# VHH binders against q9y6x5, part 450

Target 1, 379 residues: q9y6x5
Amino acid sequence: LPPKLLLVSFDGFRADYLKNYEFPHLQNFIKEGVLVEHVKNVFITKTFPNHYSIVTGLYEESHGIVANSMYDAVTKKHFSDSNDKDPFWWNEAVPIWVTNQLQENRSSAAAMWPGTDVPIHDTISSYFMNYNSSVSFEERLNNITMWLNNSNPPVTFATLYWEEPDASGHKYGPEDKENMSRVLKKIDDLIGDLVQRLKMLGLWENLNVIITSDHGMTQCSQDRLINLDSCIDHSYYTLIDLSPVAAILPKINRTEVYNKLKNCSPHMNVYLKEDIPNRFYYQHNDRIQPIILVADEGWTIVLNESSQKLGDHGYDNSLPSMHPFLAAHGPAFHKGYKHSTINIVDIYPMMCHILGLKPHPNNGTFGHTKCLLVDQWCI
Key: E = the ipSAE of ESMFold2; O = the ipSAE of OpenDDE; V2 = 0.75 times the mean of E and O plus 0.25 times the DockQ between their complexes.

## First folded at step 20 (VHH)

Design hd35 (framework vhh_8dlx_2; at its last look DockQ between E and O 0.64; V2 from the best seeds 0.71)
Fold by ESMFold2, look of step 20:
Structure hd35 (fold): chain B 379 residues (1-379), chain A 119 residues (1-119)
Amino acid sequence: as target 1 above (379 residues)
Amino acid sequence: EVQLVESGGGVVQPGRSLRLSCAASGFTVSDNWMSWVRQAPGKGLEWIGDIYYGGSRFYNPSLKSLVTISRDDSTNTLYLQMNSLRAEDTAIYYCAKGKDYQSRAFDHWGKGTLVTVSS
């Protein structure tokens, strides 16, 4: 029978939370499986782009989900957190659940992973929940495990998404030890629920489980604001996305807009699209706007002097504060193995290997993850 | 010393509701997965449902619409709400502490509380 995989994301789980807080359930999971201590994610370090990079193995410029807020100049379409269902945005890549369920005698299931409620290439996840942040972890877990245990054709690839610790990281900031301890303890308890339920259903021994995240979180402050209104009038541009990577569509000559912004703050880099650093792999897509502004870590781009955010992400992907972790357990994985780092795009070819799927062209490197797997010689 | 003490049992009429309590001591309820189980006269044990570490709940399918498990972390107490009681719900009701990461294995049981559903 084909191997089975459950991919779990706890949004905004910064890698060093593992060192700075207690996770008895997650540490037990790691002890019996593998840990990758740091996952270098893709720029920009935002939710929709990085979740799609995990399941496609592609940089953002290649899969087309380049931010949480986007504009396409040709079609005049807008994408946002609340307007994300148009397949137009998602169709520049083929996510792993589509490839999986097109195989003989296989289904895919999803509990809220970004894109799984969209018919990508006219194919929607075989079983899915429409995204609704009010749906409890209990209900998501119940549906995913029900589908893994009772479906015909069998579910061989499943996803599960939870909004924490990202939501609380934004609200409190990662440096609020009291509130973040409470939040992270709850997350650890939910990991315990996942493992206990899989054992109760007899799934644990033969199911591969990956627990990972899309990005970290950095501390913000009212002392670290970049006020765009001090540098440029709103009438000169359309704002597609604001912070910490602003996407600027000029309404007047692009060079004139660039010149008004280039010295706006020493804590912000201003790039013409052709000048975006090559290491970002963030240039070759029409959805990337002509000018982007990249704030330094912990700085917030605002249109006024106040901000409601105490924590944020989206910064340069070289920053350790932006990096999540990856843990995994199951018959495909070693037990008690720790690995230093991988790239987030490496997760896709590893998952394809585990599932026996031929990967689509991608930016991942299977060799970076092969030491996690029992069927590979690590030399 | 781990202890589980059920209470709230008694005689109730069919169609009524009843809430059972399980006071726990010697451990923290929310650090464990917990269960309710019952035994009708002359019958074997029947699993009612579980509540897990993070509060996720799972029930016997035949009872799901009739029962709700909850817990109060501030009082270290587990609850079983039963609705639309029937004569076949007459049983001794036990709460149990699960063994960590084990399927349907319990290391501690309460002494039980008797519920009698009688016209």
Scores: ipSAE 0.685, ipTM 0.891, lowest interface PAE 1.4, mean pLDDT 93
Fold by OpenDDE, look of step 20:
Structure hd35 (fold): chain B 379 residues (1-379), chain A 119 residues (1-119)
Amino acid sequence: as target 1 above (379 residues)
Amino acid sequence: EVQLVESGGGVVQPGRSLRLSCAASGFTVSDNWMSWVRQAPGKGLEWIGDIYYGGSRFYNPSLKSLVTISRDDSTNTLYLQMNSLRAEDTAIYYCAKGKDYQSRAFDHWGKGTLVTVSS
């Protein structure tokens, strides 16, 4: 039988949650599989960009999903979570489900993963759900496992996405032990249900499963606000993306806008596009705006209205609070092996290897994940 | 010790709704995989649905639109809500406690409750 892989994402699952909370089901999953304790995600550390990086192996500047909110100056198009269906935004890369589906006797399935309900390169997943946050996890799980079990041609790659603990992290803040304990308990229960479902269907022993996330969550506060209105008149620029990484499109001279913002706050770095640090790999795309503001960890960029979020993400991708984890189980993976760190773009070449797919050019390093795989030599 | 007691069965007209209960003792329902199964006269056992430890529910596709499984932790009771009942839904309905996920084995069954759908 062809190898099968299920990629699961729990949005906003910060890596250190594993150390600070109890996860009986996830720990069992890890015990029988592998764990990467920290996954360094891509800058900016937002949902759409990082999910697309997972499935393309590309930095944001390369796959073209550079934020949850984007603007293209040439076409005058806008991208947002409520307007993400235009293939224009996705076609700068080829996600793994497209690659997989173009192979003989293979199909792909998706439950709510970003980009999976959009035809990319004129290809859409054979099985997918239109994104709807109201759809329960169990319905998503039922569909994805049904497709994995009964499809012809067989589903060999599937994605499953869930919005927690991100939504709760935003609402409560990651430091709210009481509320986050409840939320994370639920997440662990859902993982238990996932494993149970796979076992009941006879898929558990032969299916490779990756459980990961796109980013972490940092604590925010009303005491840590950067008000742009205090530094520059809003008529002088268009805000394409706000916090914690603001994308600024000047309506007046760029230098003038930059000069008004560069000293706005000691807790915010202001970059001209050409001066964005190379380590971010966030420069070489026309969708990146002329000026980028990067707030320090835990600081929120606001306009005239204060943010209601007690947690947020999107900050410097070197911050531990922004890092997710990766756990995996299945025939391709060792049992009881833990690894310290990988880059999020490294997941793509690993998945391609597992599935026997030729990867598209990518920024991942297969060598970083070799120790997770039973068929690879690990020093 | 472990006991499962189904109730709520009886004679109902087609198109009506019925809710069955399964009172559990000796174990915690919310900590276990539970199932509803039925057996029509002269037929084999038919799986209706499951509720997992985490609370996720899965149904027989042929019955999904007609049934809902739930549980009450405070009373340690499992429920089966059935809507739009048909003559073919006549059966003895059983609740069962799961034992092993991979083999889909059960370790305890109720005695069952009879549901008769007739005009």
Scores: ipSAE 0.777, ipTM 0.914, lowest interface PAE 0.6, mean pLDDT 95
ESMFold2 (binder alone), look of step 20: mean pLDDT 84; pTM 0.840

Design hd4 (framework vhh_8dlx_2; at its last read DockQ between E and O 0.98; V2 from the best seeds 0.89)
Fold by ESMFold2, fold request of step 21:
Structure hd4 (fold): chain B 379 residues (1-379), chain A 118 residues (1-118)
Amino acid sequence: as target 1 above (379 residues)
Amino acid sequence: EVQLVESGGGVVQPGRSLRLSCAASGFTVSDNWMSWVRQAPGKGLEWIGDIYYGGSRFYNPSLKSLVTISRDDSTNTLYLQMNSLRAEDTAIYYCAKGKNYERAFDIWGKGTLVTVSS
């Protein structure tokens, strides 16, 4: 009986939503499994980088997905959320679904997880959906459970991705109790749908399920803007990414661009690439631009216009507002156990252990997660 | 008092459509998973489909193209839309409330009879 794992992400699910809102279905899942109250994610705290860190165990500088918007100066290639299918961007690492389906008598399935519709190292997920945000959770759940239940060779690793509460968190901000209560109630109901369906199909007892997220969300405001055009003429640089971590490719001498920016705002740190703090693990990749600007929590970097977002993420990964949670249930996991924190890169070696896979070199520490697992000593 | 009351049954001609209602009282429909089940004369129970907490729906594959389950949370009511009705769809139609996180029902309606005939 091969071990099976379903990895689920609800995008932008801030850890403290669990304390500030009601989640009867998720709390029932946690009660019968494990909870990690805070997951320290990777810098920058954006969607594509953190989803790839979960499945590779690598910091962004090591797996090469360093932002949601990237530029490669040698090849002149661009990456964005609407231009993400070139394997060039993904090939600096091997995600777990590739390793899994190359094993004898195993396959992998994916419903919308970033990268699963890309042939990474000439290998695409055995069963997958092309990304389309209009596809309902119901259809994603139906496809994943169909593949888990009916495939030969069996699907032993599956992923499911949902865009909420990230989309609504950007729209309303995490402090809008009325709208976020409605949004989070819906998400909790979808978690209930997931659990109920797995039980109806007889999958629940022998399937390991991880429910997690990539990052949190912080409140933004029109009175917390950093106007970049007030500090530097736009003609002196190429803007690769804007907020809250701007990626700046100078068109003139790099030191001159730095000097024009360094005192632009007390709410923004300006780094030459070599001066980026070591704790970010965000320096050793050519896709990281020569200058980055890191806004303080809740501040938005703009050129000369207002921001329509009331919530955002991407900030310093030490900020609790940027941290998601992790919950898990299944034969590999204890029941009724709560753990304070792990690093997001620790999820990969844990998943490899559960599946009996040899992990690729990575930045995770298996010891950080062993207390979650029934087959490990946790003294 | 927890109750499920089906309505909308009756005699209908083949090829026509019919919408059944299930009014719930004493509990919130969207806090539970709900189901439609039917029983043709002299036959066992046949599952039609479910609607779960978040609105995800799952159907008997043999009926999927013919039926749609919906609910109206503001009126606490479950619906079954049936299209292209056939004589073999003649049955008593029940709505049922599931036990949360189980494969079992704990509350049934009294049923509504649908007869498909000329």
Scores: ipSAE 0.817, ipTM 0.931, lowest interface PAE 0.6, mean pLDDT 94
Fold by OpenDDE, fold request of step 21:
Structure hd4 (fold): chain B 379 residues (1-379), chain A 118 residues (1-118)
Amino acid sequence: as target 1 above (379 residues)
Amino acid sequence: EVQLVESGGGVVQPGRSLRLSCAASGFTVSDNWMSWVRQAPGKGLEWIGDIYYGGSRFYNPSLKSLVTISRDDSTNTLYLQMNSLRAEDTAIYYCAKGKNYERAFDIWGKGTLVTVSS
């Protein structure tokens, strides 16, 4: 049988949730598979960029999805959650579902994964859902399993996306034990639904399943705000993205804007584009604005407004609170193996290997995942 | 004692709707996957649908448009809503508790009879 892979993302699932809460369904999944306890994601640690990094193996500067909100000065186009359907934004890379879709006797499927409802390089998955946050997990699960079970050509790569626990993390904050316990219980049950459905259809034994996330969540507070209006007049710049990494497009001299912002807060670093630290791999793209502001962990950048979010993400990708996990099960993976850490870009070459696809040039290191795979030597 | 008790069956005219209940005791419905199954006179068992841990539901394609499964966690009760009933829907309806991560049942109700007749 041709190899099959289902990639599942629970948005904003912080790695240490596994240590602080109970996940009987997920633990059962892990027991029969593998766990990577920490996944170092890409900077900025936001939803669209990191999901695209998972499926391209590229840093954000390379795949071109550099934020959830973007602006291109040449075309004057805007990218946002409500405006993400223009292939212009996605075409700087080739995601794995496109690579897979273009293979003979194979097809790709997608349930709400970012970018999957957009024709990228004039290719779209044979089976996909237009993104709609109101669509239930049940419907997504029903579609994805139907496609995996009954498609011609057969679906060999599929994605499934779910918005929790990110939404709840924003609402309650990750440190709210009562509410987050409820939310995470629900997520674990949904994992149970997934596994049960796959078993009921007879897909489980021959399907590789990866359960992961794009980022974690940090606790925010009304006591930790950075008000930009106290430092610079709003008329002097256009805000492309706000918190915790603000993207600034100056309307006046860039240096003047920089000078007004550089000492705005001791809890915020201000970078000219050329001075962005190399470790972020967040410099070499025209969609990155001339000035970026990076708030410290738990601090929120605001515009004369109070943030209602009690949790947020997008911070330095070296922070443990930003890190998700990865669990996997299937013929390609060992059973009962735990690994400490990988980079999020390492997932792509691993998936390519599992599917027998030639990977595009990427920033991942296949060697980092060899110990997870039964057909590789773990040194 | 672990048990399932179906109720709500009876005689109903074609085109009408009916809701069956399944009261569980000795275990938590929401911690398990549950199923509805029916047996028409002289026929074998027919799967109707399932509801899983997180509430995801899956149905027999032949019956999907006519049935809805739900549960009430507070009362630990499973439900089967049936619409537009036909004579061929006459059967004993059973609720069953599934074995976790298996395609098998470990607990069955005694069933409730539904008769659709003009």
Scores: ipSAE 0.936, ipTM 0.974, lowest interface PAE 0.4, mean pLDDT 96
ESMFold2, look of step 20: ipSAE 0.753; ipTM 0.914
ESMFold2 (binder alone), look of step 20: mean pLDDT 84; pTM 0.843
OpenDDE, look of step 20: ipSAE 0.920; ipTM 0.968
ESMFold2, fold request of step 21: ipSAE 0.815, 0.783; ipTM 0.931, 0.919
ESMFold2 (binder alone), fold request of step 21: mean pLDDT 84, 84, 84; pTM 0.843, 0.843, 0.842
OpenDDE, fold request of step 21: ipSAE 0.934, 0.935; ipTM 0.973, 0.974
ESMFold2, fold request of step 25: ipSAE 0.802, 0.809, 0.785; ipTM 0.924, 0.929, 0.920
ESMFold2 (binder alone), fold request of step 25: mean pLDDT 84, 84, 84; pTM 0.842, 0.841, 0.842
OpenDDE, fold request of step 25: ipSAE 0.932, 0.935, 0.936; ipTM 0.972, 0.973, 0.974
ESMFold2, last read: ipSAE 0.785, 0.768, 0.801; ipTM 0.920, 0.915, 0.926
ESMFold2 (binder alone), last read: mean pLDDT 84, 84, 84; pTM 0.842, 0.843, 0.844
OpenDDE, last read: ipSAE 0.935, 0.932, 0.933; ipTM 0.973, 0.972, 0.972

Design hd5 (framework vhh_8dlx_2; at its last fold request DockQ between E and O 0.96; V2 from the best seeds 0.88)
Fold by OpenDDE, fold request of step 21:
Structure hd5 (fold): chain B 379 residues (1-379), chain A 118 residues (1-118)
Amino acid sequence: as target 1 above (379 residues)
Amino acid sequence: EVQLVESGGGVVQPGRSLRLSCAASGFTVSDNWMSWVRQAPGKGLEWIGDIYYGGSRFYNPSLKSLVTISRDDSTNTLYLQMNSLRAEDTAIYYCAKGKDYERSFDIWGKGTLVTVSS
């Protein structure tokens, strides 16, 4: 039988939560598998971009999902969480579930993973759920395990997505120990549900499972705000994305807009598109706007009518607070091995290897994950 | 003392509803996965449903529309709500505590008899 892989994402699970809170179920999972303590995600550190990077192995500039909110100047199309179903946005890359789906005697399944309810390159998973945040974990788990167990052709790649602890991180802030402890306990219990269900169905021993996240969470405050209205009139630009990385589409001369913003705050870097630091790999895409603003960690870019969150993400991807973790278990993985760091784009070539798929050109380095795999030499 | 005690059984007419309780002692219900099973006269054990750590519930497809499993953390009690009872639902109903990450059980209740009769 072909190898099987379940990729699970708990949105906004900051890596250091593992050190600061108790996760008996996740720790048991790790004990029987592998842990990567820190995963350096892609810039910007947002949900849609990073989830797509996991399954494509590409930087955001390459796969074309460059933010949760995007604008294409040529087609005049908009992308957002409420408007994400147009294949136009996703077709600049080929996600792993499409690659897998196109194989003979294989199929893909998805429970709420970003982009999985969209036909990409005219291909959609054989089994998927339309995204609905109101759908319980129970229902998602039931569907994904049913598909893994009873599908023909067999589901060999599946994704499972859950919105926590991201939503709670935004609401409470990551430093709220009381509320976050409750939230994270629930997450751990859901991991328990996953493992127990797989055991009950007899899937556990033959299924590779990766549990990861797209980004972390940093503490925000009402005392750390950058008001753009104090620096530039809103009539001079269109805001495509706001915080912590603002995407600015000038309505007047770009240089003039830049000059008005460049000294707006000591806690915000302003970049012309061509001057965006190379380390971000966030330049070579038409969907990246002419000017971007990058707030310092914990600072929030606001307009006069903006709502405040106690936690946020999207900041510099070098910040530890933005980093998620990766844990894995299954026939492909060692038992009881811990690794310090990988890049989020490294997950794709690893998954391709596990599934026996030829990877599309990507930015990942397979060598970074060799120590996690039983069939590879660890250097 | 570690134990499970079922209650709420009795004689009921067809079409009626019944809620069974399972009171746990010596361990926390919400920290474990729990199960309801039943045994009809002359038949083997039949799985009804499970509730896992995070509250995910899974049911026997044959009974899914007729049963609901829940728990109350404050009282450390497991529940089985049964609706539209039929004569064939006559059985001894057991609650059980599951072994972590296994398909077997650590603790069983003594069971409670449910008789559905006109």
Scores: ipSAE 0.935, ipTM 0.974, lowest interface PAE 0.4, mean pLDDT 96
Fold by ESMFold2, fold request of step 21:
Structure hd5 (fold): chain B 379 residues (1-379), chain A 118 residues (1-118)
Amino acid sequence: as target 1 above (379 residues)
Amino acid sequence: EVQLVESGGGVVQPGRSLRLSCAASGFTVSDNWMSWVRQAPGKGLEWIGDIYYGGSRFYNPSLKSLVTISRDDSTNTLYLQMNSLRAEDTAIYYCAKGKDYERSFDIWGKGTLVTVSS
């Protein structure tokens, strides 16, 4: 029988929430499967880029989704969370659900994962939901389980996306234990719903399930603002993205804009594109603007206004606060194994292995995840 | 002690609506997955629907348009709303507490009789 995989993301689930809050359902899932305690995600540590890195195994510069807000100077196109459906943005890579559908007697299904409602390389998941954040977890779970259970050709790869704890992490901040405890308890209950439903439908024993996230969350403060308007006039640049990684398109000489910004704050690094640190793998794409501004952890770049966010992400991917976790259960995975860390790009070649797919060229390393898998020699 | 007590049964006319209650003691309803099942005279048990830990609900497809399951965490009570009742809905209605990560129940109520009669 073909192997099956369900990939689940709870957006903005910081790795150390597992240590600081109670998760009886997720802890039971981990106990019967595997845990990777920290996943080192890609820079910038934003939602669209990291979700696409999971399913392509590529750094942002290589898959072309380099931020949640983008501009392409050649085509004059804009990308945002409300304007994300043009295949142009997504076509620089081939996500796993496309590769899966090219196999004989297989199909893919998607409940809200970024990009799954876009026809990438003229291919869209056989079963999908158009993105709508108002659609309940119950409805997403119902659709995914129906498709896994009742489709011809069978659904062998499925995705499920949920907006929490990211939305609440922005609203309250990760240090608000009272509010985040309530939020995270609800998420644990939804994980319980997922596991119980898969069990009830007889899917649990033959389905591989990965529960992961795209990034973490750090605490922000009204006392940690970087006022960009105090450093440079709006007339000198076009702002493509603001915080915590600002994307600056100069309207005048690039070096002059750089010089106006470089002394703006000791809590912000200013990079010309060619000077972006190599460890970011964030340079070789035309969608990366000529100047980027990278705020220090917990600092917010603003345009002379206060911020209403108490938590944020997008910072340097070396920061532990930006790292999610990965848990997995199913026939492909060991039981009770814990692993310290992997790179988020390593998830793709692991998923390709589980599904028997030939991976496209990617930045992941299969060897980093082989100890999670029962069919691999580990030690 | 752990128990489930159904109430709200009785005689109703066809086409009417009825709300059944299931009061739980000795455990918290929202910490468990819960179910409604029924047994018509001379028939086997028929699953109506479930409500899970996070509030996700799943119904028997043949009954889905006629029933709604809910719970009230403040009163530790499970509900079954039934609409457009028919003679074939005459049954004993049970609530049940599911076993975590199983397909079975460990606590049953004694049931409440619903008779749909002209």
Scores: ipSAE 0.767, ipTM 0.915, lowest interface PAE 0.9, mean pLDDT 94
ESMFold2, look of step 20: ipSAE 0.721; ipTM 0.903
ESMFold2 (binder alone), look of step 20: mean pLDDT 83; pTM 0.838
OpenDDE, look of step 20: ipSAE 0.892; ipTM 0.955
ESMFold2, fold request of step 21: ipSAE 0.762, 0.766; ipTM 0.915, 0.915
ESMFold2 (binder alone), fold request of step 21: mean pLDDT 83, 84, 84; pTM 0.840, 0.842, 0.841
OpenDDE, fold request of step 21: ipSAE 0.935, 0.934; ipTM 0.973, 0.973

